VH-VL binders against Translin-1 (tsn1). Designs and how they scored, part 8

Target 1, 220 residues: Translin-1 (tsn1), of Schizosaccharomyces pombe (q9p7v3)
Amino acid sequence: MNKSIFIQLQDQIDKEHSIREKLTAEVDLLDEKLRVLQLLLANCEQNLENQEEILEALEIIKSKTRGLAELASNFPYYKYNGVWDRSIQKVVYLYLLASWTGRLDKSLRPTYSLLSLSEVGQILQVPVFPEESTFHLSIEQYLHAVLSLCSELARQSVNSVISGNYHIPFEALNTIQKVHSSFQVLSLKNDSLRRHFDGLKYDLKRSEDVVYDLRIHKLV

## First folded at step 21 (VH-VL)

Design e2 (from d2 with heavy chain S30D, light chain D52N)
Fold by OpenDDE, fold request of step 26:
Structure e2 (fold): chain C 220 residues (1-220), chain A 122 residues (1-122), chain B 108 residues (1-108)
Amino acid sequence: as target 1 above (220 residues)
Amino acid sequence: QMQLVESGGGVVQPGRSLRLSCAASGFTFDDYYMHWVRQAPGKGLEWVAEIWHDGSNKKYADSVKGRFTITRDNSKNTLNLQMNSLRAEDTAVYYCAREGWDYEAYYYFDYWGQGTMVTVSS
Amino acid sequence: SYVLTQPPSVSVAPGQTARITCGGNNIGEKDVHWYQQKPGQAPVLVVYYDSNRPSWIPERFSGSNSGNTATLTISRGEAGDEADYYCQVWDSSSNHVVFGGGTKLTVL
């Protein structure tokens, strides 16, 4: 190789780096908003507490996600998806949680139900099964988000008992059981997803224990 | 309270075999992915092998693939490493390590044994 | 194969802040974990998932990860912090756990 060839290679390296920096900047902004919404949704209560703030946060996250989608669509998806995968997974997770807890529009799904990937895509106005070069919500992101939801539901089940909301643990258990059964029929290829799914067993047991305790103490 | 205790190390000639064992206590062993990590004298850490919580899946470093076999007995809370066709470069302290269990974090080792020394020399 | 690069050694005065870097291609897109190893002892997890600290590790230890560099930060360095520190990731392409070469931290 001559010097010219190496210069061209360096230019490509710089270009790729620049793209990643731009994407990272957008993802960082998104992550800040995700933290806010996560705090707002920390309790699984069917009330109007912080409802306006939650809706505002959801809209901001939607806007940021769409902005990222637009930017990312200019580049090969599978070359750069590592930059946003976790953040987008969290976006999906929080929307699942918001819907499950009745904080999102109930016209799509009732409270204590699971949004589908297509429904999440519709809400966010982001494609779910497009060409490889187009930004989209991936199946893996969605599945991770569902598993994260189950973990959160198990966690909030305990807190709900402390706060006197004794119906939440039953709804949580029902959801986790359904998710667990559904995942068993999936052919998972992703190693991290397999591990994440393996953790679901613990969440299921935790949720079962909460419900059993409620029954033993005649609280339900 | 939680412990990992390796055993089976020693001095062996090249081409020979050795079996390491790790005894786990203080936690629910069958819930955790387990690993072997080794460290040659004066060198850094090198991942050797992984086994899933139920033994359904195993992975190996390229340097030991085909020679080493990782197994576990959950009824006895033991992790094993069968090392065949040993080479001089296999000389190292071998650590039993538990993979941490956090909801979003994977492939990190939250607990380690004190290690057992394996020396392969003619 | 994926490679993690650490400086061979870092020196810090007592009470000062030590920073140990771990370089890797797009490492910011990976989960980085850190281990402390004192002479003759087994490694101890000090930071996991970029910036999470186990309960047995003091608050002086923190981690960050972005771009091509992960950093372990040890504030208010003390003699007891003198040890080898290793960064570690999982490489999805090779399905291998990868360790850095280690950094010797000296507190002078």
Scores: ipSAE 0.763, ipTM 0.895, lowest interface PAE 0.8, mean pLDDT 94
Fold by OpenDDE, look of step 22:
Structure e2 (fold): chain C 220 residues (1-220), chain A 122 residues (1-122), chain B 108 residues (1-108)
Amino acid sequence: as target 1 above (220 residues)
Amino acid sequence: QMQLVESGGGVVQPGRSLRLSCAASGFTFDDYYMHWVRQAPGKGLEWVAEIWHDGSNKKYADSVKGRFTITRDNSKNTLNLQMNSLRAEDTAVYYCAREGWDYEAYYYFDYWGQGTMVTVSS
Amino acid sequence: SYVLTQPPSVSVAPGQTARITCGGNNIGEKDVHWYQQKPGQAPVLVVYYDSNRPSWIPERFSGSNSGNTATLTISRGEAGDEADYYCQVWDSSSNHVVFGGGTKLTVL
């Protein structure tokens, strides 16, 4: 047994740790900005009073995401993706939400519609289907983000009723139904994604209940 | 009020079998993943088994794989654990636990039963 | 197998802040959950998804997770906080739920 082998291994461990620390630092910065945008998008109201703040937050997140992408592109994607997967998922989710609520460029997609993975990639200027194993938005991240969007739409449907925006629950239900139908035709191999999808049933039910209540009261 | 109540524990000899049951109430049982977690006397918590909400998938700890079987009857709001070829090291309080669900949060247990004691001894 | 490491015991004076650590390889990339267990009782969820708190848990309980260490923080420690605390994750590689060894918290 050559002690040199173990020294080399330790060096490799240290290098990997250093890389993870650097990536984590960037992700932490990103997460802070994500929290800001999440608060800004907490309601699906068509109130544009905070539109400038939202756009600013979106740009900051885009910048941070691209910075992360640049850094991460120096390393094997599947070795380190655990560091940013959740955060990038949230990035995608918030952009989906911003677009759905009409807070993003409407030239890409109309209000109350879903951005595609490709469109999100274009907006963020991040690859989505790379030939090489470099930083990219993954299909799994996108699908998780879509499911998260559905949960949020179901949640906000109730709040929209309180604020007198009675069309939001209907649009939310329509989106959730479409997502639900679309996911049923997907062959999901990821257990985490399957679990997340199972939760969609509950969101669908919640959304249906809100819409039914509105119909009973002849509000829609 | 949400409640989980375990039953079926007792004293058995090594090599014997025992069936545990968990009765769930106060929530929509068929919407939740369920788990068994055990705790040997004076020791820490050990995950035992998982079953999906519809029973379509089951997972086991390596320590019990091939010997234990987790099942559920959603029509009766019941979770079960069939324990075969019991060993002394299987001696523990067995808890049924509900896996919580909150947005993207998974694999946490938000409700636990009181536990049922299983003792395997010669 | 994935391993979570907790100190066997932590002591804090009444009114002071207790911190219980949970170590694991790249645990910051995992979702960490925490449970409180008092003698003769079932475990109780106190923190989930790193830093989320169930509605029935006091605000004194908080969690954080970064790098190789997750931390449960209990501010303004009370005698009633004396218990064993367990961290928990799900490991994708082994497809197992993993608990830490537990930490006994004493409020002196």
Scores: ipSAE 0.352, ipTM 0.771, lowest interface PAE 2.4, mean pLDDT 92
Fold by ESMFold2, fold request of step 26:
Structure e2 (fold): chain C 220 residues (1-220), chain A 122 residues (1-122), chain B 108 residues (1-108)
Amino acid sequence: as target 1 above (220 residues)
Amino acid sequence: QMQLVESGGGVVQPGRSLRLSCAASGFTFDDYYMHWVRQAPGKGLEWVAEIWHDGSNKKYADSVKGRFTITRDNSKNTLNLQMNSLRAEDTAVYYCAREGWDYEAYYYFDYWGQGTMVTVSS
Amino acid sequence: SYVLTQPPSVSVAPGQTARITCGGNNIGEKDVHWYQQKPGQAPVLVVYYDSNRPSWIPERFSGSNSGNTATLTISRGEAGDEADYYCQVWDSSSNHVVFGGGTKLTVL
């Protein structure tokens, strides 16, 4: 009762800004580790000796994702989720890439396949499809991550040929083709997801071209 | 060489209709989301409408919704804007704009036509 | 209903750095694009996705975006940079494209 209506409104604005600052600070720390892991995985086909570094980065990212989830649980989810949305997409993407390339554990055995949204949630210990508005991995985050994986697989196909690993381009093409077919059955009225999906044709073409070049060399 | 050429502008009375066309060349037209953006004399840019690359979805600014219709004909590489029930406030240069694409970057306009002038006056 | 606020004008001396601001609620969570428009001409993209530059735009054009403010920075300003500059976002709440009101840059 001692505050005017306008002082109360300013206090609320200040509180929201403070909350976004705290969340952004945690996301910035997560993003730094994401950049490190991305660099490690970009070259992993050529460097099997960096596996311990990759595993360390994965564990740090998992820990920071869990820490963000705990901090975010103190605040309304849908009011603040824009702060971490893109960074969590990248977490999912890098776990998909680590699994595909065989870097998720010490076995170094590529899966050449996609972890499901549920499997990523289990690995990160973050809920999927919550009944309440709590911190979770969203379907849209996962779908964006799958599309980002396809772009990276198309890029890595070139490196695998240069390194003499002729199997990887065929596995990349197979994965990209499956993703392309699967997305066509979705109702893509989400503006950003549709834009991301529309770029998949370029990844598909690039991957097809690498495989075509390999077939020409085998026939020549 | 990429080119966007608008046509169909002119002077009309309030309540009348005009149809704008934009002819595209030098790129694969049906790969791109297309937009109309207008600029009233001496004023800033105002987004008008969007159409998806395959024509399956359209969006309109509130100021034109129900009066304007965006369409495209991918076989002729043309973008169109049917403007009905024109008002004085619709007076502007109308630009055809291509939405750019880069890996994971969207919603920006990387190429614009030179515009066509629409004047709505008594 | 998302609003972008730009100053109506900015003046700089030749050779100095110009900074053009674009204000918006939580604009740091959005991707900001910038256009240059000279009199009688169509707009030209100069920065997209906050800080990316088309290959034909000089490196002295740069962008940043944090908190409630995005900034277009033009180093070593010259007479050829005199133009109106517009910021632009896509707003996920409305699914609409939104432009700022424009800033006239003058190089004295």
Scores: ipSAE 0.596, ipTM 0.837, lowest interface PAE 2.2, mean pLDDT 90
Fold by ESMFold2, look of step 21:
Structure e2 (fold): chain C 220 residues (1-220), chain A 122 residues (1-122), chain B 108 residues (1-108)
Amino acid sequence: as target 1 above (220 residues)
Amino acid sequence: QMQLVESGGGVVQPGRSLRLSCAASGFTFDDYYMHWVRQAPGKGLEWVAEIWHDGSNKKYADSVKGRFTITRDNSKNTLNLQMNSLRAEDTAVYYCAREGWDYEAYYYFDYWGQGTMVTVSS
Amino acid sequence: SYVLTQPPSVSVAPGQTARITCGGNNIGEKDVHWYQQKPGQAPVLVVYYDSNRPSWIPERFSGSNSGNTATLTISRGEAGDEADYYCQVWDSSSNHVVFGGGTKLTVL
């Protein structure tokens, strides 16, 4: 057998491993910052003084997402996108949450609504509809992020009652209801996305129960 | 309190057919994706088939595709496996398995039946 | 088409830590689930989503997953832990569930 051919195959294997190691290292650094931002946004209703920390984390995450996009665009997208897929879903999710809660900028004005996929792409300065097979935010990543937002809104709805903010439960329910009805017009044949969507009914029920409890106690 | 009870196993000759049934109780059956998983004597676990909670989609392992049909009857809380053109390699314990759900965690089996034995004698 | 590789057997002394590996190409990009099966019994879920533990499973069971290897760790091994252990993933390219070949754990 021609050993130079097998040396060339081993070289390709080593090159692909090296590429995955580089991408994974960048994703790991991004994931560290995602954990920080997630913690800050989980308690943002209770802590308006953390806004500077949130804005700093958002800028670091944007910078690292751009760096990953530039690095990843040197390599075939569909060969390596599994390295960052879940982390990019979380980037999108946290930007949706920051916008919804009014923490995306210094205005502190909640939108109580969804950024579109195109708006997220513009904010992060990464493509969403590439003509070439390059790094981009996918529709599936965005849809998963929207569903993750609903789960967090249902959770924050419960906590906002404890802190005395009774406006958030109504806005959370309104958002979850709109997502639920909007997803029903989609043809969800993607296995993981369908499973994620099937769980939305629990977030809806939890959010409904909070609003119901508020109405009952206010009538007493 | 939750139960998955398989039935319909037995000894059959190659080329024959057999229908397995799984009776579910103690949970809302039509909320769950259901699977069949088999285990040949002395061997490991092998996934066989999946059916979505509403029956609208089905998946099969390559080894059984075209011969086995997974179905469910949500009004009777039953999962079924029609096995046609049986071969010696189909000899196994067949488990009914429920796919769990835990906020973005899927594709794991949180509850299993005790299995029913299918023997395809040459 | 995706393949999970497990050692056929692992032995540990009582009270010692057992580590059962599950090898797969880029398995760290997948969610790994683990099952315990005692002789003549159905499998029981012990770890899911790499490191989550059902509430009825003792904390001695833990999991990790990175690179090409997922690991089930059983601290303070007991005779009652003797069983076959299977790792499992869902493979998005085939839309199939895949099991490892199983590892027999022996506690001497």
Scores: ipSAE 0.550, ipTM 0.832, lowest interface PAE 2.5, mean pLDDT 90

Design e2 (from d2 with heavy chain S30D, light chain D52N)
Fold by ESMFold2, look of step 24:
Structure e2 (fold): chain C 220 residues (1-220), chain A 122 residues (1-122), chain B 108 residues (1-108)
Amino acid sequence: as target 1 above (220 residues)
Amino acid sequence: QMQLVESGGGVVQPGRSLRLSCAASGFTFDDYYMHWVRQAPGKGLEWVAEIWHDGSNKKYADSVKGRFTITRDNSKNTLNLQMNSLRAEDTAVYYCAREGWDYEAYYYFDYWGQGTMVTVSS
Amino acid sequence: SYVLTQPPSVSVAPGQTARITCGGNNIGEKDVHWYQQKPGQAPVLVVYYDSNRPSWIPERFSGSNSGNTATLTISRGEAGDEADYYCQVWDSSSNHVVFGGGTKLTVL
């Protein structure tokens, strides 16, 4: 009877579960702050007095992301990356949004520009494309975040008209158009990423409609 | 009103072929990933096949791979399932299912047809 | 291939809360969807993406997903909730959709 192999397998299962519990606890704390920042940035064009809260939330998220990266780097990346994948997509997305809206101090790009994956990694102080299988921001996380940014820019385009900021709709359309063109060059083999990209046409149309309405009513 | 209507079910002998169709209306069919899901009498749901919105990619459950072919005709708003080399184990109600979409939420079925019964018996 | 495990049946008293579990290895890292199926009817989506409800589903249906267990919770259970309930995920390693075996809910 080869019982020692099964006992060793059970010990590995228990260790793996314990590691995932520890990582999940850190991710849950990060997720709490992501929800706060998302709300602040969704209203930032309408609420000019929330900059202090945005900067505080960004710093907490950066600190939590760095802490997660340090913890996760003790373990094989591809075995555990599912624990944080969705949350890190959100971190990247919110930093892209904060930078695009001019709410990120010391952004590497001017307002209305798109940070690259490397620039996001530099700002967060986490690696991108590491040589070893250690914690890093992935291409798929970044591409999903860029698509999520476009959806939010289309939404904020509508709100900016209500607030009298008629420049925002044109900048949003310009960004969405560039993303759309750039993604058409990519060979998207990832099933979920392809599904996400397929929805970009609705964001593009929504953004185009806002700009069209502004021109018809001679507001710009 | 959104509708998915399956047809083409019936009683067939093992080894024979059958073609199922699903007629879609009330929504923009070529925006949606479509699936076939089956349910043997008294049993649970079993995913059968997927086709991308533009027909460019298809996936199959291992139990049907090589025997079933999913297709779509976006000009006629129809989803099809060609079932060859049918076995008794293929006896089931076959549902046409639409994959929903909600900002990064995918791979769930937000609308189902009422199903068509396929019985494989000698 | 990836396996989802559900209890074959769950019973609850009227007005009480029913909890239907869906077990899977590291299921907390997946998006879990839930369907209700009444006799002779097609399945109906009740929860998607772990905890979201379609607009036509009452708020007393809720979902959670953590670790190795996802749970569908039906508060204030009523006779109209008697049905089979299925959990479902998409498995990235196989590119397949996977359903649980189903749970029959009875309200006594």
Scores: ipSAE 0.441, ipTM 0.790, lowest interface PAE 3.4, mean pLDDT 90
Fold by OpenDDE, look of step 24:
Structure e2 (fold): chain C 220 residues (1-220), chain A 122 residues (1-122), chain B 108 residues (1-108)
Amino acid sequence: as target 1 above (220 residues)
Amino acid sequence: QMQLVESGGGVVQPGRSLRLSCAASGFTFDDYYMHWVRQAPGKGLEWVAEIWHDGSNKKYADSVKGRFTITRDNSKNTLNLQMNSLRAEDTAVYYCAREGWDYEAYYYFDYWGQGTMVTVSS
Amino acid sequence: SYVLTQPPSVSVAPGQTARITCGGNNIGEKDVHWYQQKPGQAPVLVVYYDSNRPSWIPERFSGSNSGNTATLTISRGEAGDEADYYCQVWDSSSNHVVFGGGTKLTVL
């Protein structure tokens, strides 16, 4: 076998590595900003005093996401999407959460409602399916994000009761029920997504239990 | 208290069959994916098989495909492994393991049984 | 098949920090889990999802994952930490759970 073939292969390996490093660097920067926003949105009924910070964080994340999209558009999507899938999923999740909790522009969607994939794409100004050859928000990323939202709503439902916000558990349950019903009609092919969906029944039960307790105490 | 207890191990000749069982307690068994993992003497861990919470899907390592069958009975909180056409290389401690679930974390094993030893020798 | 590579052994003095590495192609894009196994005992989960720790595991145990290397860090090493440690991932291509070869940690 010609030694030149191996040299070429090594060059390709090095190039791919370099690309992944560049993408990872951008994703790392994005992840730092995601952590900030996640902390800001940790409670559904926070005082609006941090609204400016939330909006700023959202804009930064949007900018970083678009930057990543621009960079990633130079490379085959399915070769490198593993570098950003989790982070982009989190981006979508946080925007869903921000919208649901009324921290995003209410003209887009009412409070306690779910943004669509198309709407998220519009907000972030990034392509959505079926732009398969270049950077896009995928259906799987969106579905994961929706499931993550449900988990978070279930979590915050309990916390909201402690803080005396008794309407949140009801809204959370309503959203989770709708998501659960919607997912049941989907033919999921991804094993990770199936696992994530399987966890939804637990979130639903948690939310039901919280609402049940509130009803017993005549709080809702 | 969560507990997994394996049983059914023993010494068998090559080509023979053996059935392992794992009894689960302390948690809602039918909510969790279950796995078998084995460890040959003095060697590392090797994943063997997976079964979904409702038994709707099963997966196997290439080394055991066609020979091993994973099943579960959620009404009895039991996980089973039917091992056919056993080979010397199947000699190992066999662990039943629960796949953990925590938000977006998957494919990790948060609880293990004590294991049961299977020896395949002529 | 996807392969995880661990050093066969790592030694650390009591009170010092032990670092056990797990190498894999683009492992930073995967979720890495770690298990501790003492002689004659079943494995115990010590770190999951790269850096998460079960509530019953001491804070001395931590994990990180980036690029081609995941790392289990054990600070303030104790004699009781002497064990074999295994990293583990799920490989989407083969749809298999994959374990590293294990690392024997000695505290001397």
Scores: ipSAE 0.489, ipTM 0.816, lowest interface PAE 1.6, mean pLDDT 93

Design e5 (from d2 with heavy chain K59Y, light chain N95R)
Fold by ESMFold2, look of step 21:
Structure e5 (fold): chain C 220 residues (1-220), chain A 122 residues (1-122), chain B 108 residues (1-108)
Amino acid sequence: as target 1 above (220 residues)
Amino acid sequence: QMQLVESGGGVVQPGRSLRLSCAASGFTFSDYYMHWVRQAPGKGLEWVAEIWHDGSNKYYADSVKGRFTITRDNSKNTLNLQMNSLRAEDTAVYYCAREGWDYEAYYYFDYWGQGTMVTVSS
Amino acid sequence: SYVLTQPPSVSVAPGQTARITCGGNNIGEKDVHWYQQKPGQAPVLVVYYDSDRPSWIPERFSGSNSGNTATLTISRGEAGDEADYYCQVWDSSSRHVVFGGGTKLTVL
């Protein structure tokens, strides 16, 4: 059979591997910074002195997300978006969390409220609904990030009682209830989103139990 | 103590039908996505079918699509597999498998039954 | 349909580290799960989500996933580790669960 066809096919395979390797290297660097920010935000109600570290991490993550967007825009979006999909979900999630906790500088929303997908895009300076198939924040990434936020809010609700901040459990419950109601009107046929949403009931129950415990013990 | 117990296996002729059942206990069955996985003698694992926790969606391997039907009855904590138009290549141990959940980790099987043998031969 | 490739067998000396590979096109973009199956028994989950371990599985079992290869690593192999090992993913395009062909681990 025609050997020049096989040589061309091998060249394309090598090129695609090289592109994925470049993108993966950038994503790995981003992931390192995401882990740092996640740790900082996990205890931000217990550590008021970490605000400058949070702001520094947010700026580094924004810069690396913009750099990834520039690199990725040189290549077909839907061929390579699997490389960064999980990491960009985490970026969105951490910005939602930073905003909700009052730790995001120049947030478009007050403490205890959710940024929209468009607002996250505006803050990161990354497209949301591009006219062309270029690097952007996807609806799926945002929806997963909102669900991940609810899991963290339920966790922080439990921990805030230990720290003596009894307002946070009520704000967490309010947010989780609104997300739960909003997702019920969606037709979730996406396999992973449906599985993620199915777990929200546990976060809701955990948040409800904390508020109930506070009321029974007359702490609020 | 979690249990998944398959039943309904046996020897049948090609072209015939068989219904497998899986009885679940020790966990909230209606919270879990359930699967059937089979293993032909001396061969590897082959996924057969999936059903969502509320029964709203079902998916099948190409080898069984149109012949097998996965169902569940959450009031009885049972998973079922109706197998029609059976072929020799359907001969296998059939496992009932529970899909695990760990926050954002999905699509893995954290608990398996011991299986029931289906033999399709003349 | 998505295909996972495993070596048919791997042998290690007692106390040595076994590595069982699972090859797939861009498998690093998927979540990889691993099962141990001893003769006459049902499979048992040993690693999920590439590198997580059920709490009852010894720390000697670990996993990694990058590029086109996922690897199950069993440190300080012992006779009790002799079994067939399967990798598994879920493929979003087909909505199918896919298993590798299995690897028989022998501890000499």
Scores: ipSAE 0.591, ipTM 0.848, lowest interface PAE 2.4, mean pLDDT 91
Fold by OpenDDE, look of step 22:
Structure e5 (fold): chain C 220 residues (1-220), chain A 122 residues (1-122), chain B 108 residues (1-108)
Amino acid sequence: as target 1 above (220 residues)
Amino acid sequence: QMQLVESGGGVVQPGRSLRLSCAASGFTFSDYYMHWVRQAPGKGLEWVAEIWHDGSNKYYADSVKGRFTITRDNSKNTLNLQMNSLRAEDTAVYYCAREGWDYEAYYYFDYWGQGTMVTVSS
Amino acid sequence: SYVLTQPPSVSVAPGQTARITCGGNNIGEKDVHWYQQKPGQAPVLVVYYDSDRPSWIPERFSGSNSGNTATLTISRGEAGDEADYYCQVWDSSSRHVVFGGGTKLTVL
């Protein structure tokens, strides 16, 4: 057995490790900014409070995402996508939430509507549906993000009632219902995505309960 | 108050069978994935089996595959573990655990039962 | 099979910060969860999804995960924090839930 083979393997291992470390460093920076934006978007109110901060955060996230995309484009996508999948999913989620709540460009989609994957890609200036070997926003990331949005809308619907925004729960329910119906026609092959979708029934129920309570009290 | 209560543990000889049960209360049982996790005396935690909320899918650790069967009855809020062909290495406290759900978070256990002891000895 | 590696024991003085590590190949790409287990008791979830915390768990407990190492941090260690701590992940390739070997934390 040629010992040189193992040396070559070790070199390859070291190289891959180095690549992952570089990617991780960028993802960590992105994650820090994502936390900020998530806090800013913690409610579905359409007031202009913190709007400037939200827009700034969105731009920072866009910049960081694009930086990551540039770096990642040098490497095989499916070899390293595990490093950024969760974070990119979060990016998509937060942009969906920002758009839904009317905190993003309303010229793209009206308030309480869902951005498409293509639209998110356009906003972030990141490829979608490209050659699988290059960095892109994946369908799975988008679908996870949509489900995460539904969960968040269900959560925020309760808070909106407290704030006197009684229309938000209705809009949330409408969105969740549409998402639920749409997902039912999809042939999901990803186990994680199937599990995530299974959770949607709980979000739907929560949202329905809020809306029904509002209707009983003649608030909606 | 959420509660999981295991039962059915005891002392059995190798090769025999035992059935464990877990009674759930305080939450909508049918909405949650459930798991069995065991712990041998003085040892660490070992995952045993998983069952989906509607029982549509079941998964097992390699160490128990073909011998153990996980089932659930959502109408009775019960989780079960049928253990066949028991071995000495199956000796452990068996916990039923609820898989938590929070946004994108999965495969974590937010509630555990008190456990039931299974001893397999000659 | 995927393996999680924890130190067998960690010691910390009262009021000091304890750090328990969990090593795994590219563990930073996985969701890491942490459990506390006191003698004779069932495990208790203390951190999930790398850094999230149940509402009933004190803020002294925090988690991080990157590269090949996840870390549970317990600030201002108390005697009551003495326990075994387990990290846990789900491995998609084997379709197994995987626990670390556990770390005994002693507050001296």
Scores: ipSAE 0.025, ipTM 0.635, lowest interface PAE 3.7, mean pLDDT 91

